# VH-VL binders against Protein NifQ (nifQ): the designs that were tried, part 27

Target 1, 180 residues: Protein NifQ (nifQ), of Rhodobacter capsulatus (Rhodopseudomonas capsulata) (p20629)
Amino acid sequence: MLHFPDPFATGPGPVIPAEALGFILAQGLRECAAGLGPLTARLGLSGADLAALRDRFAPGLELPDLDLPRPEAGPDQQAIETLILWRAGVATPEARWLAAILARRSMETRHLWEDLGLPSRPWLSGMIAHFLPGLAAANARNMRWKKFFYRQICSDAAFSLCLSPSCDDCDERAACFAPD
Below, E stands for the ipSAE of ESMFold2; O stands for the ipSAE of OpenDDE; V2 stands for 0.75 times the mean of E and O plus 0.25 times the DockQ between their complexes.

## First folded at step 14 (VH-VL; framework fv_necitumumab)

Design i4 (from f2 with light chain D50Y; at its last look DockQ between E and O 0.11; V2 from the best seeds 0.00; counts 0 for: pae O 10.9 > 2, placed apart)
Fold by OpenDDE, look of step 14:
Order: C-alpha cells, then structure tokens, then sequence
Structure i4 (fold): chain C 180 residues (1-180), chain A 122 residues (1-122), chain B 107 residues (1-107)
C-alpha cells in the first residue's frame, strides 16, 4: 500500500514532488478500481513507465497494468505533451513522465489539479516547478494550467490547434487567472 | 549540521520491551521533508530496516517486525522513539536512527546516529 | 522481499588498486539502488544513490553503475581509509533490503 503523509495533517509547507506523484497515482488507481479503464490509459503512460515512476517516487506500491503499452493519444493530448516537453527546459525521465501525465489529465473536465487528485493548485505548480522548471517559468502570470496549455498550443505556430481565443478577448479571463 | 543520537538501555531481558529514543539536533523533526527511521544491525551481520515515522505521527514498519514495533514522535523535544515488544536474543543488535529525505525525491539515509548496542540477555 | 546479493564477500587489495564490488537484486529494482560504507564501530555512510549519484562529500574515486538487477560500485584507486564494509540497498520495494556486504580489506 502506498504510504505518504496525510494531506490533511501536513499543514502548510513546501510541496513535495514525490508526494504529489503519490496523489496522482492514487487518483489513477481509484479510477481503475471504479472501472474507468487501465492505469496506463488513465495516466497516459506505458506499463514500463509506470513501473519506473513507481520505483522512483512510490516504492513498494503495487500497480496494475504494468504489462500494457502506452495508450494512444488524441491530437490535443499530443500537442499539450509536446508543448510541455518543449517548455520544460530539461529532458529527464521525470519530466517525460509528468508531461505525459499532465497532457492526459488535461483531457478531463475539471481543473487539472483536481483531475490529478492533488489537494490544491499550489501542489500542481510546485510539482511543475520542480520537474518542469521551464514550464513553470513560462506561466509567469499564474494562469490555470489547463488553460495555459491550450493557450500555448494556440499561440505557437508550431502547433495546429487553437481552441481558445486570446486571453484579452476571453470572457473567462478572470476565472483563468483566479487566485488559489 | 543535523545530528542524531540514540539513547536507551543497553540491556533488555527476554520478553520485555526494548525502548530507544533518537534525539535530533541541528534541525527540526517538525518538517515535511523527512522520514525518521530506525535501522538495526546484529553483531557481525547486515542491516535491517525497522521502520520510519513522519512528523505528523504517520508510521510505516517492516512487515517482519510490524506486530512488535511501535514508533512515536515528540516534536516538542525534537525526538522520535522506537519500541520493540517481546524481545528475544534475535533482537540483539546495534540500533541506528537515521533521516530519510523525501523533499524533491525520496533519497536514502543521509544522516545517521552513531548507533547503540542493545543486548537481549537473561 | 527483494533479496540483495553482494560479491565477493571479501575483497583483498592494496592501496592504489581498483576495487569492483557487485550487487545483484532478485528482481529488477530499476536504478533505485544505494551504496553505503561502514567502518568498524561506525554507522553506515551514504556513498551512492539512484545507482550512480554520489552523495554530498563523497570523493570522485567512488562511482556507481548499473540498472535493473546488476549493480557495481567502483573505487578507482583505493585509499587507506577506503578499507571497510560496503552495503548495497534496494529502495524499489518495501521493505527496503540490504545486501550482505562486501568487506574490502588490505592485502
């Protein structure tokens, strides 16, 4: 069983990336248990990547579906993953895993930190700052992360997707830049 | 610099409870960044992980010892403790307390106490 | 639990020589492998973590390599203070388990 501090007992403090990943895995496992699909599909990783991720950040955790290949991704997910990797500024395995996870979970319907199973947006931002420092720096205005991703792929000529208008023209601008 | 120091009786009778305390100095136990661990080493043998405790009181024990082990933390004293119940000669060992860093990544034991020998004998 | 096997049990060498220590896991532990040095009457000291990362303050003559099941600790040129017992530890599966150790002794 995954063991990490109780999120309600830790109080304020720095975000621990390993714990953040624990929450993400826990969320994926809950969804698997609920019959929503294999863990690979829930997090956008191959079984091999999940195993490696576990070994690094959640040792001793038993994971299902470790024999499955990486699931297919739609164009939006692929674009977001590419964007994240491009902005990351690092090419570590951790960065790659997180990029895949963030891209996959951006396909869900709630705030990204919610769909990741994190306690709050600062957890997400802290994790990104650690593993994807370039991405963190790119979001200097502290935009909601999912919106930030879509804004980036829309504004960059390297990407063919544009699902949102400019921030200045968007009626939901206040929501996208809302404080935590 | 962080320092750890084990303390407790060096002799325990069979069937009794082994009790040790680790005192941390140069840093606070009351931190989200660390697990506070116990490791033991029987004379002339290898190392065995016993378990760890978080500053909040959350614990994880080695399954081989879980039924007999209890850890506690006292943030006010900057200490954490180990209890091993129903000891036998097999529990004779040097007991170490150590810090495991979990901030950023889960890293191995970076700081150790000097260890304290506990002998189980009649 | 994961069984860690170290070889050789004893390594007899002279100062200045290269030391190669092996550690094998009963199953893959990825690169979540640590090495410790222990001198008589002292606590273990962290040398290497994540298979190849030197801990703070560890001399460059110490290096770790390997992934999966086979790992190696190398001391490029033994110093007198390097004669000690070395332990590997897997950190991929609970409970964390140590190898039986390799004793590096002076020839």
Amino acid sequence: as target 1 above (180 residues)
Amino acid sequence: QVQLQESGPGLVKPSQTLSLTCTVSGGSINSRDYYWSWIRQPPGKGLEWIGYIYYSGSTKYNPSLKSRVTMSVDTSKNQFSLKVNSVTAADTAVYYCARETIFGSITPFDYWGQGTLVTVSS
Amino acid sequence: EIVMTQSPATLSLSPGERATLSCRASQSVSDYLAWYQQKPGQAPRLLIYYASNRATGIPARFSGSGSGTDFTLTISSLEPEDFAVYYCQQRSYWPYTFGGGTKAEIK
Scores: ipSAE 0.000, ipTM 0.571, lowest interface PAE 10.9, mean pLDDT 88
Fold by ESMFold2, look of step 14:
Structure i4 (fold): chain C 180 residues (1-180), chain A 122 residues (1-122), chain B 107 residues (1-107)
Amino acid sequence: as target 1 above (180 residues)
Amino acid sequence: QVQLQESGPGLVKPSQTLSLTCTVSGGSINSRDYYWSWIRQPPGKGLEWIGYIYYSGSTKYNPSLKSRVTMSVDTSKNQFSLKVNSVTAADTAVYYCARETIFGSITPFDYWGQGTLVTVSS
Amino acid sequence: EIVMTQSPATLSLSPGERATLSCRASQSVSDYLAWYQQKPGQAPRLLIYYASNRATGIPARFSGSGSGTDFTLTISSLEPEDFAVYYCQQRSYWPYTFGGGTKAEIK
């Protein structure tokens, strides 16, 4: 079981954004070991992008599936990735990798931070604030991230059809601000 | 309370092989979370990263030394080792072993050995 | 390979003074910069990682700043134990490279 500690923390405090990427890689590797699919499919990245992300944030870590292409994505995943890139506020490689990862992991059934393998929602929000500052600013009311994504897509004039399978995900303030 | 301790000969003759071992105590080298690294410092000079080894045996070496360097790990003894072949006077240095997380870009060497001087002299 | 240039080479100051140490990278290393302190006869000790985060047990008088190519280590009020050599290290691109060091000494 692959745990990525925070050995230099001075105590309870803000998330160090790049350490969150370690938890995400570890979760993908655990799912590969559990037979759920190649790492490219678990994280929504090509093997080339996985290698680049690893070289930046976890140099020397052995990763499988680096020769595989990025898998096809369904319409909800594509819409979320497009939204994240639209709101990102930056055009860095890190922003593109994270947009793909966030969109892919949003297709899982648990809270987004859980399905990313993060310890808590503050880890997710801190990582987004660092790598995707425009997206963080757009969620100033601190909604759950999956609900924020679907609400933004549903309310955008370019997406006149609601992608949510039910109106419950677009419910009022109380549902949007409940803990993840 | 992790501690690292270098051991090996303090004197090596030119063209021979320098061999050092780092013993880890207070923690396990058999860990998915850490790389185990060697760094050297020639007397009165700065620091040079040599490379690291993962518990699986995977290695990454500084290109400047790659042709002459090998590392190994022995998880049963909680040790990792460095060999530098064909040494010259330029390889005279204090050699440190150190631990780093696999996110070494973020949280680099948190524990260092005391260092051991290796002198290359005829 | 990324060249890390530290300045000044030597910084002569008295206890209680503010020290400012510079580190410049030959290309952007983003925030992946660490600072180490090395006292005479000792191994280096990690002070700062990720450009600005203090390592465990490092007092608040040490602070790091900068991003990209230009980085600064600041010691707000020098203590006697702070007279040492300080090294920066980039960790964006393999191989990880150190600066040449700045010696903080009395006078």
Scores: ipSAE 0.007, ipTM 0.553, lowest interface PAE 9.2, mean pLDDT 82
ESMFold2 (binder alone), look of step 14: mean pLDDT 90; pTM 0.904

Design i5 (from f2 with heavy chain T107Y; at its last look DockQ between E and O 0.75; V2 from the best seeds 0.80)
Fold by OpenDDE, look of step 14:
Structure i5 (fold): chain C 180 residues (1-180), chain A 122 residues (1-122), chain B 107 residues (1-107)
Amino acid sequence: as target 1 above (180 residues)
Amino acid sequence: QVQLQESGPGLVKPSQTLSLTCTVSGGSINSRDYYWSWIRQPPGKGLEWIGYIYYSGSTKYNPSLKSRVTMSVDTSKNQFSLKVNSVTAADTAVYYCARETIFGSIYPFDYWGQGTLVTVSS
Amino acid sequence: EIVMTQSPATLSLSPGERATLSCRASQSVSDYLAWYQQKPGQAPRLLIYDASNRATGIPARFSGSGSGTDFTLTISSLEPEDFAVYYCQQRSYWPYTFGGGTKAEIK
């Protein structure tokens, strides 16, 4: 039985992308156990995608809800997912899974790295740099990721949804670029 | 079973715009799980990926053609289209539309249209 | 873009013989390599995906192997209907790119 590491036990060591995904899965599973919904709905992936993700990064891990279809997504989530996919710079399944996960978790209320169950923001940035190098490069100014996503979908003519103001008009600009 | 079918003029004059439409049947274009692509093949040559369009209208084009290519999608008609501007003889090719599955059962191009020959000639 | 190089350009064999087709990527594409078969006047048909998985309905005589930069399509025993052009395609990086193709022709 695979045990996910305790997020609080991990020091500020180098980010390991596979471990980051482990934390994400662990968070999803905790939420499932808490009755918040199926794992598919928590992470925005179908059972098939979850199974494939497991097989690649956590072989042997038992996951629930692997028979469920991809959950529905609201327009914001869809836009963010599309944006991440477009910016990824790669077309790998890992990139696509992560795009879906990031989009889904961006619908939560805390910082994205918190809602993903990661130990810190650098973990998120490191994971993104590895799996979504184009996205990492696009965020050259190291903006908070959730804010970055909304900024991107707002500035792109292809996206009609914008819930956030431009960075120049945002009162929280300083916070968005604050050090970790 | 999903089927794709290309349609459009088979002859285009130089400097004009090539326009093709792909009609999808047996499945919906309005899905988050697919990229809808155009691929072309000059006579006797290999395959060149032109670009894809997503159900939302998001597009990605081959940089080699980006400046001349535009794709659109009409979910109500279950169609997506390709336009290539300022065509030359080099754009003479069989043009294919194809589906790529990007979520669930992730497959490359598993469904293709039969292809349509577009000849650029005066 | 990733350059895909196929060899040989032409492969002349007889029915019943083993065919080995090579595809090389200019940089690693992991196992995200597909093989297609194209017959004259037809669209390409997916044979292999993810380097080694046979697509639905593809005969067992077709097999794919490799990872990173070097890939191989093997036809264990050529059938008459297998004489066609074969293309490899990477889908790790945008833009998607295809090899130049290998023509399997009857000797």
Scores: ipSAE 0.848, ipTM 0.929, lowest interface PAE 0.6, mean pLDDT 92
Fold by ESMFold2, look of step 14:
Structure i5 (fold): chain C 180 residues (1-180), chain A 122 residues (1-122), chain B 107 residues (1-107)
Amino acid sequence: as target 1 above (180 residues)
Amino acid sequence: QVQLQESGPGLVKPSQTLSLTCTVSGGSINSRDYYWSWIRQPPGKGLEWIGYIYYSGSTKYNPSLKSRVTMSVDTSKNQFSLKVNSVTAADTAVYYCARETIFGSIYPFDYWGQGTLVTVSS
Amino acid sequence: EIVMTQSPATLSLSPGERATLSCRASQSVSDYLAWYQQKPGQAPRLLIYDASNRATGIPARFSGSGSGTDFTLTISSLEPEDFAVYYCQQRSYWPYTFGGGTKAEIK
């Protein structure tokens, strides 16, 4: 039987990167139960990708919405997803799933690790270091991940999605200054 | 069904630029779910991945060719293209374009063009 | 770069026989390995992805196994149309790399 870590545990404990995906699935399921939308919309993946992710990291877990397509994404979500795919450093399915998940959850308003359902910020960084080593290397200054993503897509010459030189001039100013 | 078709000159002189275009029909290249790739095969030899382009224009190239290779997308024509600069006889190969599904039912290369032979010769 | 080594280079077999093709990676690629079939004058055709999953429309006589560095493609009973070249390809690391191929030919 699979065991998912308790998200209400007081301390972060040792980071176990493969367990992070279980926390992420559990958070998506809680949001579905709360009526916030289908699991595909909460995690940014098609039902087919969710089934494949489940089969690898939480075999036997029942998931809803497995026949639904991947939802469309707004420009900031697309830019972050593209950034993560490009910087991942590996070509694995896990890296691709996480690119979609991290981009989608970055659209939420809380800290990214909270919106992923992770126990702590070190869990987010440990998961990224394990599954997305190129992305981890790119954040050498250990910036909070959501701030790192928005800084990269807003001010990076390769990803100048806003025509402005700073986040203050971006059409999506609130997203540029989002927490984490 | 998705179909891919390569087009371009079959004969290129050494030091010239090899240019190929892949036309996609039955599906859109303006998609978050696919990489659009070039793969080549010298006559009688194995396969070499050249690189991919994403709908956004982002690319990844095989380091063995990176300094000489560029790719582009034209979403209005549903095409993606390959240029290889400064070709030599070693660049003689059948060139394939291929689709890689990166989200959905993930397959490495599920659709291939028919291939086009490019010969580099004086 | 991940070197993919296929063996044998050639299999000489008769229709109805079992074929076993080997592919080794120079480091672990998990189970993210694909197998392709290529007939003369044609593009490669995807057979197996993720080491053991048959692509759509691939007959049950094709099966894949292995993980890490050692992989096997098995054709349980060769049909005349199965005499072709087979390539493995890893999808864990950039750049993607293919094995050198195994030619299945009629004895």
Scores: ipSAE 0.783, ipTM 0.884, lowest interface PAE 1.1, mean pLDDT 88
ESMFold2 (binder alone), look of step 14: mean pLDDT 92; pTM 0.938

Design i6 (from f2 with heavy chain N30S; at its last look DockQ between E and O 0.68; V2 from the best seeds 0.78)
Fold by OpenDDE, look of step 14:
Structure i6 (fold): chain C 180 residues (1-180), chain A 122 residues (1-122), chain B 107 residues (1-107)
Amino acid sequence: as target 1 above (180 residues)
Amino acid sequence: QVQLQESGPGLVKPSQTLSLTCTVSGGSISSRDYYWSWIRQPPGKGLEWIGYIYYSGSTKYNPSLKSRVTMSVDTSKNQFSLKVNSVTAADTAVYYCARETIFGSITPFDYWGQGTLVTVSS
Amino acid sequence: EIVMTQSPATLSLSPGERATLSCRASQSVSDYLAWYQQKPGQAPRLLIYDASNRATGIPARFSGSGSGTDFTLTISSLEPEDFAVYYCQQRSYWPYTFGGGTKAEIK
């Protein structure tokens, strides 16, 4: 079986997309082992998606729950997923899987990169730049990713999650653009 | 088994709006796993992707047609529709609706309608 | 947009012969390349996806290969029903784009 590196042992350097996905899978597996739910529910993908993702980035890795369907998603998660897919700039399966993962993990309580099991925020940004270049370009001001997602969906006529129409008028602007 | 069927007028005058509907049977449009697309083929020519609509109403259009194309979805009727404004002779084509699977067993267009010819003529 | 170029435009062969069709992308589309068959008066039918996977119900005589920018569809032994137009399609980038098609006709 493949072993994923300890995210805290990873020093600064260029982001490798395949390794980033390894961290994400490792985090999901840890949560499964902790009894928090099946891997499909943890990452927002069906067993078929997970199998395909594995075959692409981590061939030979044994994963649980590959027979399970795609888990249900709340309206916020669905909106974020749809937003990311629309902004991706590409139509690859990798982009689609990552969109689902990012949307699902945005439902957690910590910083997105933390809940993904990544070593730092630059890892997340680097991964997004590689798999979702359109999304990376859309966040040119380097906003915190979860906040960026919610800002994007609240600007859509179908959603009204934002209290302020612009970032300049937002009370949390400093926090959204805070350095890492 | 899922089936798609295009419907609409076969003749449209120049500058008018082309309107087509795709009726899906044997499966629900209300799924997170599918894009519902329109593709057209002028007589004797190749295929052109027009755009897709998602179950939520999210759309993406070919930039070549974006300014003139509008898609909609009616989940209650299990239908999705295409409108092309300000048509010209260049819009004469067989129009297909098709399904793309974007999650799970990700596949390109594996289900197509039979197509409907729309002729733009005065 | 990604330009897909198919060659040859027309392929004249006899039943039982091997057919080789080429598709080239203007830039890398990884392996996200599909092949379709279209007969007169019919909708396109998916043959191959992800460059080399046969769609459900597709005979074994159809095979696809390639990655990046160069792809090939092979029909090992042509059957009479295989004479049709074949299109390649990339799904890496928006908008989706198709090749101009190769017409396989009977010699």
Scores: ipSAE 0.845, ipTM 0.927, lowest interface PAE 0.6, mean pLDDT 92
Fold by ESMFold2, look of step 14:
Structure i6 (fold): chain C 180 residues (1-180), chain A 122 residues (1-122), chain B 107 residues (1-107)
Amino acid sequence: as target 1 above (180 residues)
Amino acid sequence: QVQLQESGPGLVKPSQTLSLTCTVSGGSISSRDYYWSWIRQPPGKGLEWIGYIYYSGSTKYNPSLKSRVTMSVDTSKNQFSLKVNSVTAADTAVYYCARETIFGSITPFDYWGQGTLVTVSS
Amino acid sequence: EIVMTQSPATLSLSPGERATLSCRASQSVSDYLAWYQQKPGQAPRLLIYDASNRATGIPARFSGSGSGTDFTLTISSLEPEDFAVYYCQQRSYWPYTFGGGTKAEIK
């Protein structure tokens, strides 16, 4: 059984990719308690998917909102979700759950690892390498993940995808390699 | 209830293009929650996944078919389509369209069309 | 590409008997394996997903087990309608691949 992270933890521990999902659930629960919306809306998943994710990664954890459908998403969230699904490198349920979660949390304003409730950027990169190996391989230059996602979804509002992670082709090369 | 139905010519000449359409009723193909796939089965043989298309138009194809395959969606008609170029007798098969649920309750192919036999013969 | 190997190719049994069908993957697919039933002239029907979960409307006599590379479909007591071809499919890696099938036929 994986350890459920303390939501008040003040520093990073060793990166344990499966425990990253515990931090993500804890952040969603904190946002629910703060009145920011149902857990489904915070994580971009239906109640059914949250229950299945919980059963695999945090068995026995009581979750709210398990009767709610998957929330709708704006065009940037849809594009990032589609990108991650396509580049994941695997077809597993956890890759699909993470595609939704990463896309949803990319809509927040802080660093992605912070908005996921992770202790540090290495936790985000370690989780992606473990569950989404194709996505990790595609970001070979180790760009900040939000910048990588937005670079990849460079097509018009009709929801097309850029399939090349080429920082060499962007005017923002310094931003691609800047700290998170 | 969601239903899928394949349509297209039952006979195709060698070296030409096989073209099939799947019509979806009782649900929308413009959904984040489903992949729409083509799967084929040569007579008396097993199943081969050809690829999927997503509502956005993004696709993934079986490398065994290389660049011979294209798929498309037509959301206004609630249809998705398959083309297989440069066909040979090896492409003779029953072709199925199928739905996979990727969010909401992730399941493999839970809805299939009834299948359509395509024969490649001169 | 993950090769899925099913055995036996043909299983000859009588109604009421227990059927055991085997599926092996060329590398670990975790527990992300599905079983389908196909009757003559019909499309495949989903029976089991994620190795052991029955799909909606599937009778309790069907059960699945296994993880990693070795999987089993069990039919506890065969009914006449269960004589069909059974396929396994891995869903961990692209491309999806199916086993070659096991035909369950009346002895």
Scores: ipSAE 0.788, ipTM 0.890, lowest interface PAE 1.1, mean pLDDT 87
ESMFold2 (binder alone), look of step 14: mean pLDDT 92; pTM 0.942

## First folded at step 15 (VH-VL; framework fv_necitumumab)

Design j1 (from i1 with heavy chain K66E; at its last read DockQ between E and O 0.67; V2 from the best seeds 0.83)
Fold by OpenDDE, last read:
Structure j1 (fold): chain C 180 residues (1-180), chain A 122 residues (1-122), chain B 107 residues (1-107)
Amino acid sequence: as target 1 above (180 residues)
Amino acid sequence: QVQLQESGPGLVKPSQTLSLTCTVSGGSINSRDYYWSWIRQPPGKGLEWIGYIYYSGTTKYNPSLESRVTMSVDTSKNQFSLKVNSVTAADTAVYYCARETIFGSITPFDYWGQGTLVTVSS
Amino acid sequence: EIVMTQSPATLSLSPGERATLSCRASQSVSDYLAWYQQKPGQAPRLLIYDASNRATGIPARFSGSGSGTDFTLTISSLEPEDFAVYYCQQRSYWPYTFGGGTKAEIK
């Protein structure tokens, strides 16, 4: 079984995209083990995509639920996924997988980087810059990512939804959504 | 099995609008797992990707054609369409609709229509 | 856009011979390269994706290799039905782009 480093033991070194994905997988696996649902549902990917993602970034890692289909997604998750795909700037499978993962994890109630199991927001931004350069460029003001996603789907003519992110477990909600 | 079929006029006058429809059978276009694309091929030449439309209506066009191209989707009819404005002889081509699988078993264009020839007359 | 260059433009071979087709990208496209076969009057058919994966129903005599900028399609032993035009396509960057094609013809 592939061992991922403790996120609290990692220093502010350069973000390694493969390691970031490792953290994400580890988080999903923890939640799966805790009985919160299958890994596919936790990360918003089919078993096939999870297998492919594993083969590319974590060869040999044993994953559960690889026989399950892609889980259903609500309208807001679909909108965010569509936004990220559209803004990605690339068409790679990695970009697509990450788009799905980011959209799914945006449905959780903390900061996106926390719910992804990453050590910090810079890890998330670094990962996005690597796999989704168009999205990174679109967030030129370095807005918090969930906030950015929802602002985009609210203001962009390509999207009809104007929703608020789920931040019920975040003590910084008021500060995060304070007027500019 | 999934099948795609192009339909529309085979002859268009210069400066007019080319309009084509792709009808999908054996599967639904209302899926998050696919891009629905148009690709064209001038006689005796190579392939040019025109653009895709997503089930939600989101589109991406080739920059070379973006100013003249519009795609739409009708999930109720399981169809998606292509319009090319202000056509010239350079737009004479066989036009294909195709499916790209973007999630699951990610594959490029694995299902194609048979193609329809559109000739822009002089 | 990424420019895809195929060589040779025409490949004249006999049935039973080995065919080697080349595709070059103007910049790295990782392994996200596909190969298509097109016969006269027909739509392209997917042969290989992700540089080396055979599509469903594709005979084992077809194989792909390469990564980055240089890719190869190999037909180990040409069958009569393999004489066609072959296109490569990158799907790393928008817009998707195809090579100019290689025509495999009977010698």
Scores: ipSAE 0.904, ipTM 0.962, lowest interface PAE 0.4, mean pLDDT 93
Fold by ESMFold2, fold request of step 23:
Parts: C-alpha cells; sequence; structure tokens
Structure j1 (fold): chain C 180 residues (1-180), chain A 122 residues (1-122), chain B 107 residues (1-107)
C-alpha cells in the first residue's frame, strides 16, 4: 500500500513528495506509541482530517484516535498555521493539512525535518515545493524552514529567534543558508 | 444549525461604496476551522467568488476585484463584512455569504445565506 | 485563473430520464470539484464535493465522477424537483471559479 524508501539505503534517495506524508504519519505513530499523546495532538489535525489524509496518501494504514477533535493551539502555532495557509499558493486539502502539521511540528525542539520524521531537509523542501508552491517561492533565500516561519511571524523585540525582517540583516547569516 | 444572513442597503448609486454584513448564528466565526466568503451572482448569470476572510483578519480576494474590495471580521458580533468601492452597474448582483470548512472534514460551501440583491442605479 | 466550462448549457428532459452534465477545467484540479444545485430565488445547494462524495441529505440518484480536467454529474432518474441550474466549482486554486451552469428544464 504505502511505499517507503529502502530503509537499508546508504545515501539519500530521490525526494518523492507524496511519500513524505507517509514518513510524517509514521513519526506521529511512533510518538503516539511512546505515550506522548494522541495522534491528533502530535500532528495538529482532527481524527477526521487524519483519516482523509490517510485515505489519500496511505490507504489501508491503521490509525488510532480518529474519533478525536483537533486540539487547541498556542499563539505561535496559530500564527505559523495562518502564515502557511495564506502563503500556500493553492487551496487544496493537502495544503491545509500541511499548514496544520508544519505549524504543530515547529513547536518541537529539533530541526523541523527531524521532528517530521523525514529523511533529510531536501525531503522537507521538496514536499513544500510540491504541495505549497507559494510558500516555497516566499523562502527565496532558502532559509531553514523553522527559522523562516518565526522570522515571518515576528512583530516585536520580544521574539527571541531573530529580530531582523531579512536574513541579510542577521549576524547569523551562515546559519540561515546552511542545510538543516 | 449554522445560519448565515446578509444585510445592507439594496440600492447603491454609481461611484459609491457597497457595504454588506453577514451575521452568523448557531456557530462561532472565531475559529481556525472555517473560511468566511462572499460570492455574487449578477441577475441571470453565474457565480463569482469575491474572497474569504479568516478569523485572524487575513483575506484573499479574487484578483478581478481586489483593487476595490475590502473584507473585515467582527468576532464580538459574530459578523463579517464586505465593501466594494467605486461601484458601477456591473456590480448589480445577488450577494451571498457562505462558509467553507478548512479543517475537520474539509468541505466546500455547504452553508449559504439567502442572498441579498444589490442594485447599482442612479 | 482556472476556467470551468459546463456543457450542455441547457438540458431538456422529462421526469424519469437520466441526466448527464459535464464540467471541464482548463487545467487539472485533481478531484477537488464540487457540484451545486440552484433553484430560482434560492441560494446554491451543495450536492457533491471532491468529485464523487454526496453532501449530507443528498439523494442517491445524484452521483459524481471524474478527476483532473473532466467531471460528470449524473442524475439517474430525474424527479420534478431536479429541474434547476447546476454549477460546478473547482477548489484547487485561488481564485475559486465556477462553471457557467447547466439548466435542466422540462422537455
Amino acid sequence: as target 1 above (180 residues)
Amino acid sequence: QVQLQESGPGLVKPSQTLSLTCTVSGGSINSRDYYWSWIRQPPGKGLEWIGYIYYSGTTKYNPSLESRVTMSVDTSKNQFSLKVNSVTAADTAVYYCARETIFGSITPFDYWGQGTLVTVSS
Amino acid sequence: EIVMTQSPATLSLSPGERATLSCRASQSVSDYLAWYQQKPGQAPRLLIYDASNRATGIPARFSGSGSGTDFTLTISSLEPEDFAVYYCQQRSYWPYTFGGGTKAEIK
């Protein structure tokens, strides 16, 4: 059913954007099994949305928590979700699901691609380019995605990541353009 | 059951601003799960999507109208509004407000107001 | 902008007949296509979403099919209340666009 890249491959395979959603579901399932919370809370979607996403990208995959509503979100998660919805460039259900997922996983502490369960940053960028082309175009300087999101929603000096509206004004310019 | 109802003047003179309000009952517009849209239909013609507003105040407008259109949301009154500036006879239409579900079983426009005819005439 | 073309413009049939309505998109919209019914003086009513899913309370005689650019609404046996105008709408790209409509009228 769901196709995953060969787990024994020694280097990055080609980015296949639809398979990225399979890795994301698998990461949520690992966290659910580890007792970190229901799948809805790990991925920022209702059970109904998770079922629809599964039916499209991983048909037949058993998922828990499909009767649960979408959890509430804190202000940073809401702001990133709103940003991605606005910038997506398309109106598809996939873009909406990914807006919620990317916002929720941006609340975690590691690199965004790691917290999504993706094999690498190119998988994250490839998935965004495919499903959220307007968002991909907006990150013209190829900033690391989580840093890009926080810079875009920043509106005051209390924001702790970066106060500059562009990466060129930031003393950490090398980090902005480094791979994740 | 969610209900939407348009209100506003039915007659507007050319070059003036058309202003409409949609009142939502049976549900809250202060929600991450919905877009709130305006759609219009000139008499005897098809439907044109004008734009949506999100609870945050962010909007997206049809490029055909975006230079003249402004939408706003008032969550305290559970209302959202449309303004169309510099109207002409071409803006004569039935104006509908409508809800779209964007999370929690994504669904296109399943709730519409009854519509209100706005005539642009001297 | 995605142009939605509906055919025929008018469908003249009798109650009990099968109606087939077509909608073509100017580029692929995946299966994110909705069908609406509109009677005079009323708002549109959602019939079908995502090409083939019936909305709540829609009778089984209404069915939708297609993907990509070509979509069909079928009414298996027309009832008197089905004589109305039908619109398709794509939901993949901004701005949302509707077809020009197909009027189903009594022969």
Scores: ipSAE 0.862, ipTM 0.922, lowest interface PAE 0.8, mean pLDDT 88
ESMFold2, look of step 15: ipSAE 0.823; ipTM 0.906
ESMFold2 (binder alone), look of step 15: mean pLDDT 93; pTM 0.951
OpenDDE, look of step 15: ipSAE 0.850; ipTM 0.927
ESMFold2, look of step 20: ipSAE 0.833; ipTM 0.911
ESMFold2 (binder alone), look of step 20: mean pLDDT 93; pTM 0.949
OpenDDE, look of step 20: ipSAE 0.863; ipTM 0.939
ESMFold2, look of step 21: ipSAE 0.851; ipTM 0.919
ESMFold2 (binder alone), look of step 21: mean pLDDT 93; pTM 0.949
OpenDDE, look of step 21: ipSAE 0.864; ipTM 0.942
ESMFold2, look of step 22: ipSAE 0.840; ipTM 0.910
ESMFold2 (binder alone), look of step 22: mean pLDDT 93; pTM 0.948
OpenDDE, look of step 22: ipSAE 0.862; ipTM 0.939
ESMFold2, fold request of step 23: ipSAE 0.840, 0.838; ipTM 0.913, 0.909
ESMFold2 (binder alone), fold request of step 23: mean pLDDT 93, 92, 92; pTM 0.949, 0.944, 0.945
OpenDDE, fold request of step 23: ipSAE 0.896, 0.898, 0.894; ipTM 0.961, 0.962, 0.962
ESMFold2, last read: ipSAE 0.846, 0.856, 0.836; ipTM 0.914, 0.920, 0.908
ESMFold2 (binder alone), last read: mean pLDDT 93, 93, 93; pTM 0.949, 0.949, 0.949
OpenDDE, last read: ipSAE 0.896, 0.898; ipTM 0.961, 0.962

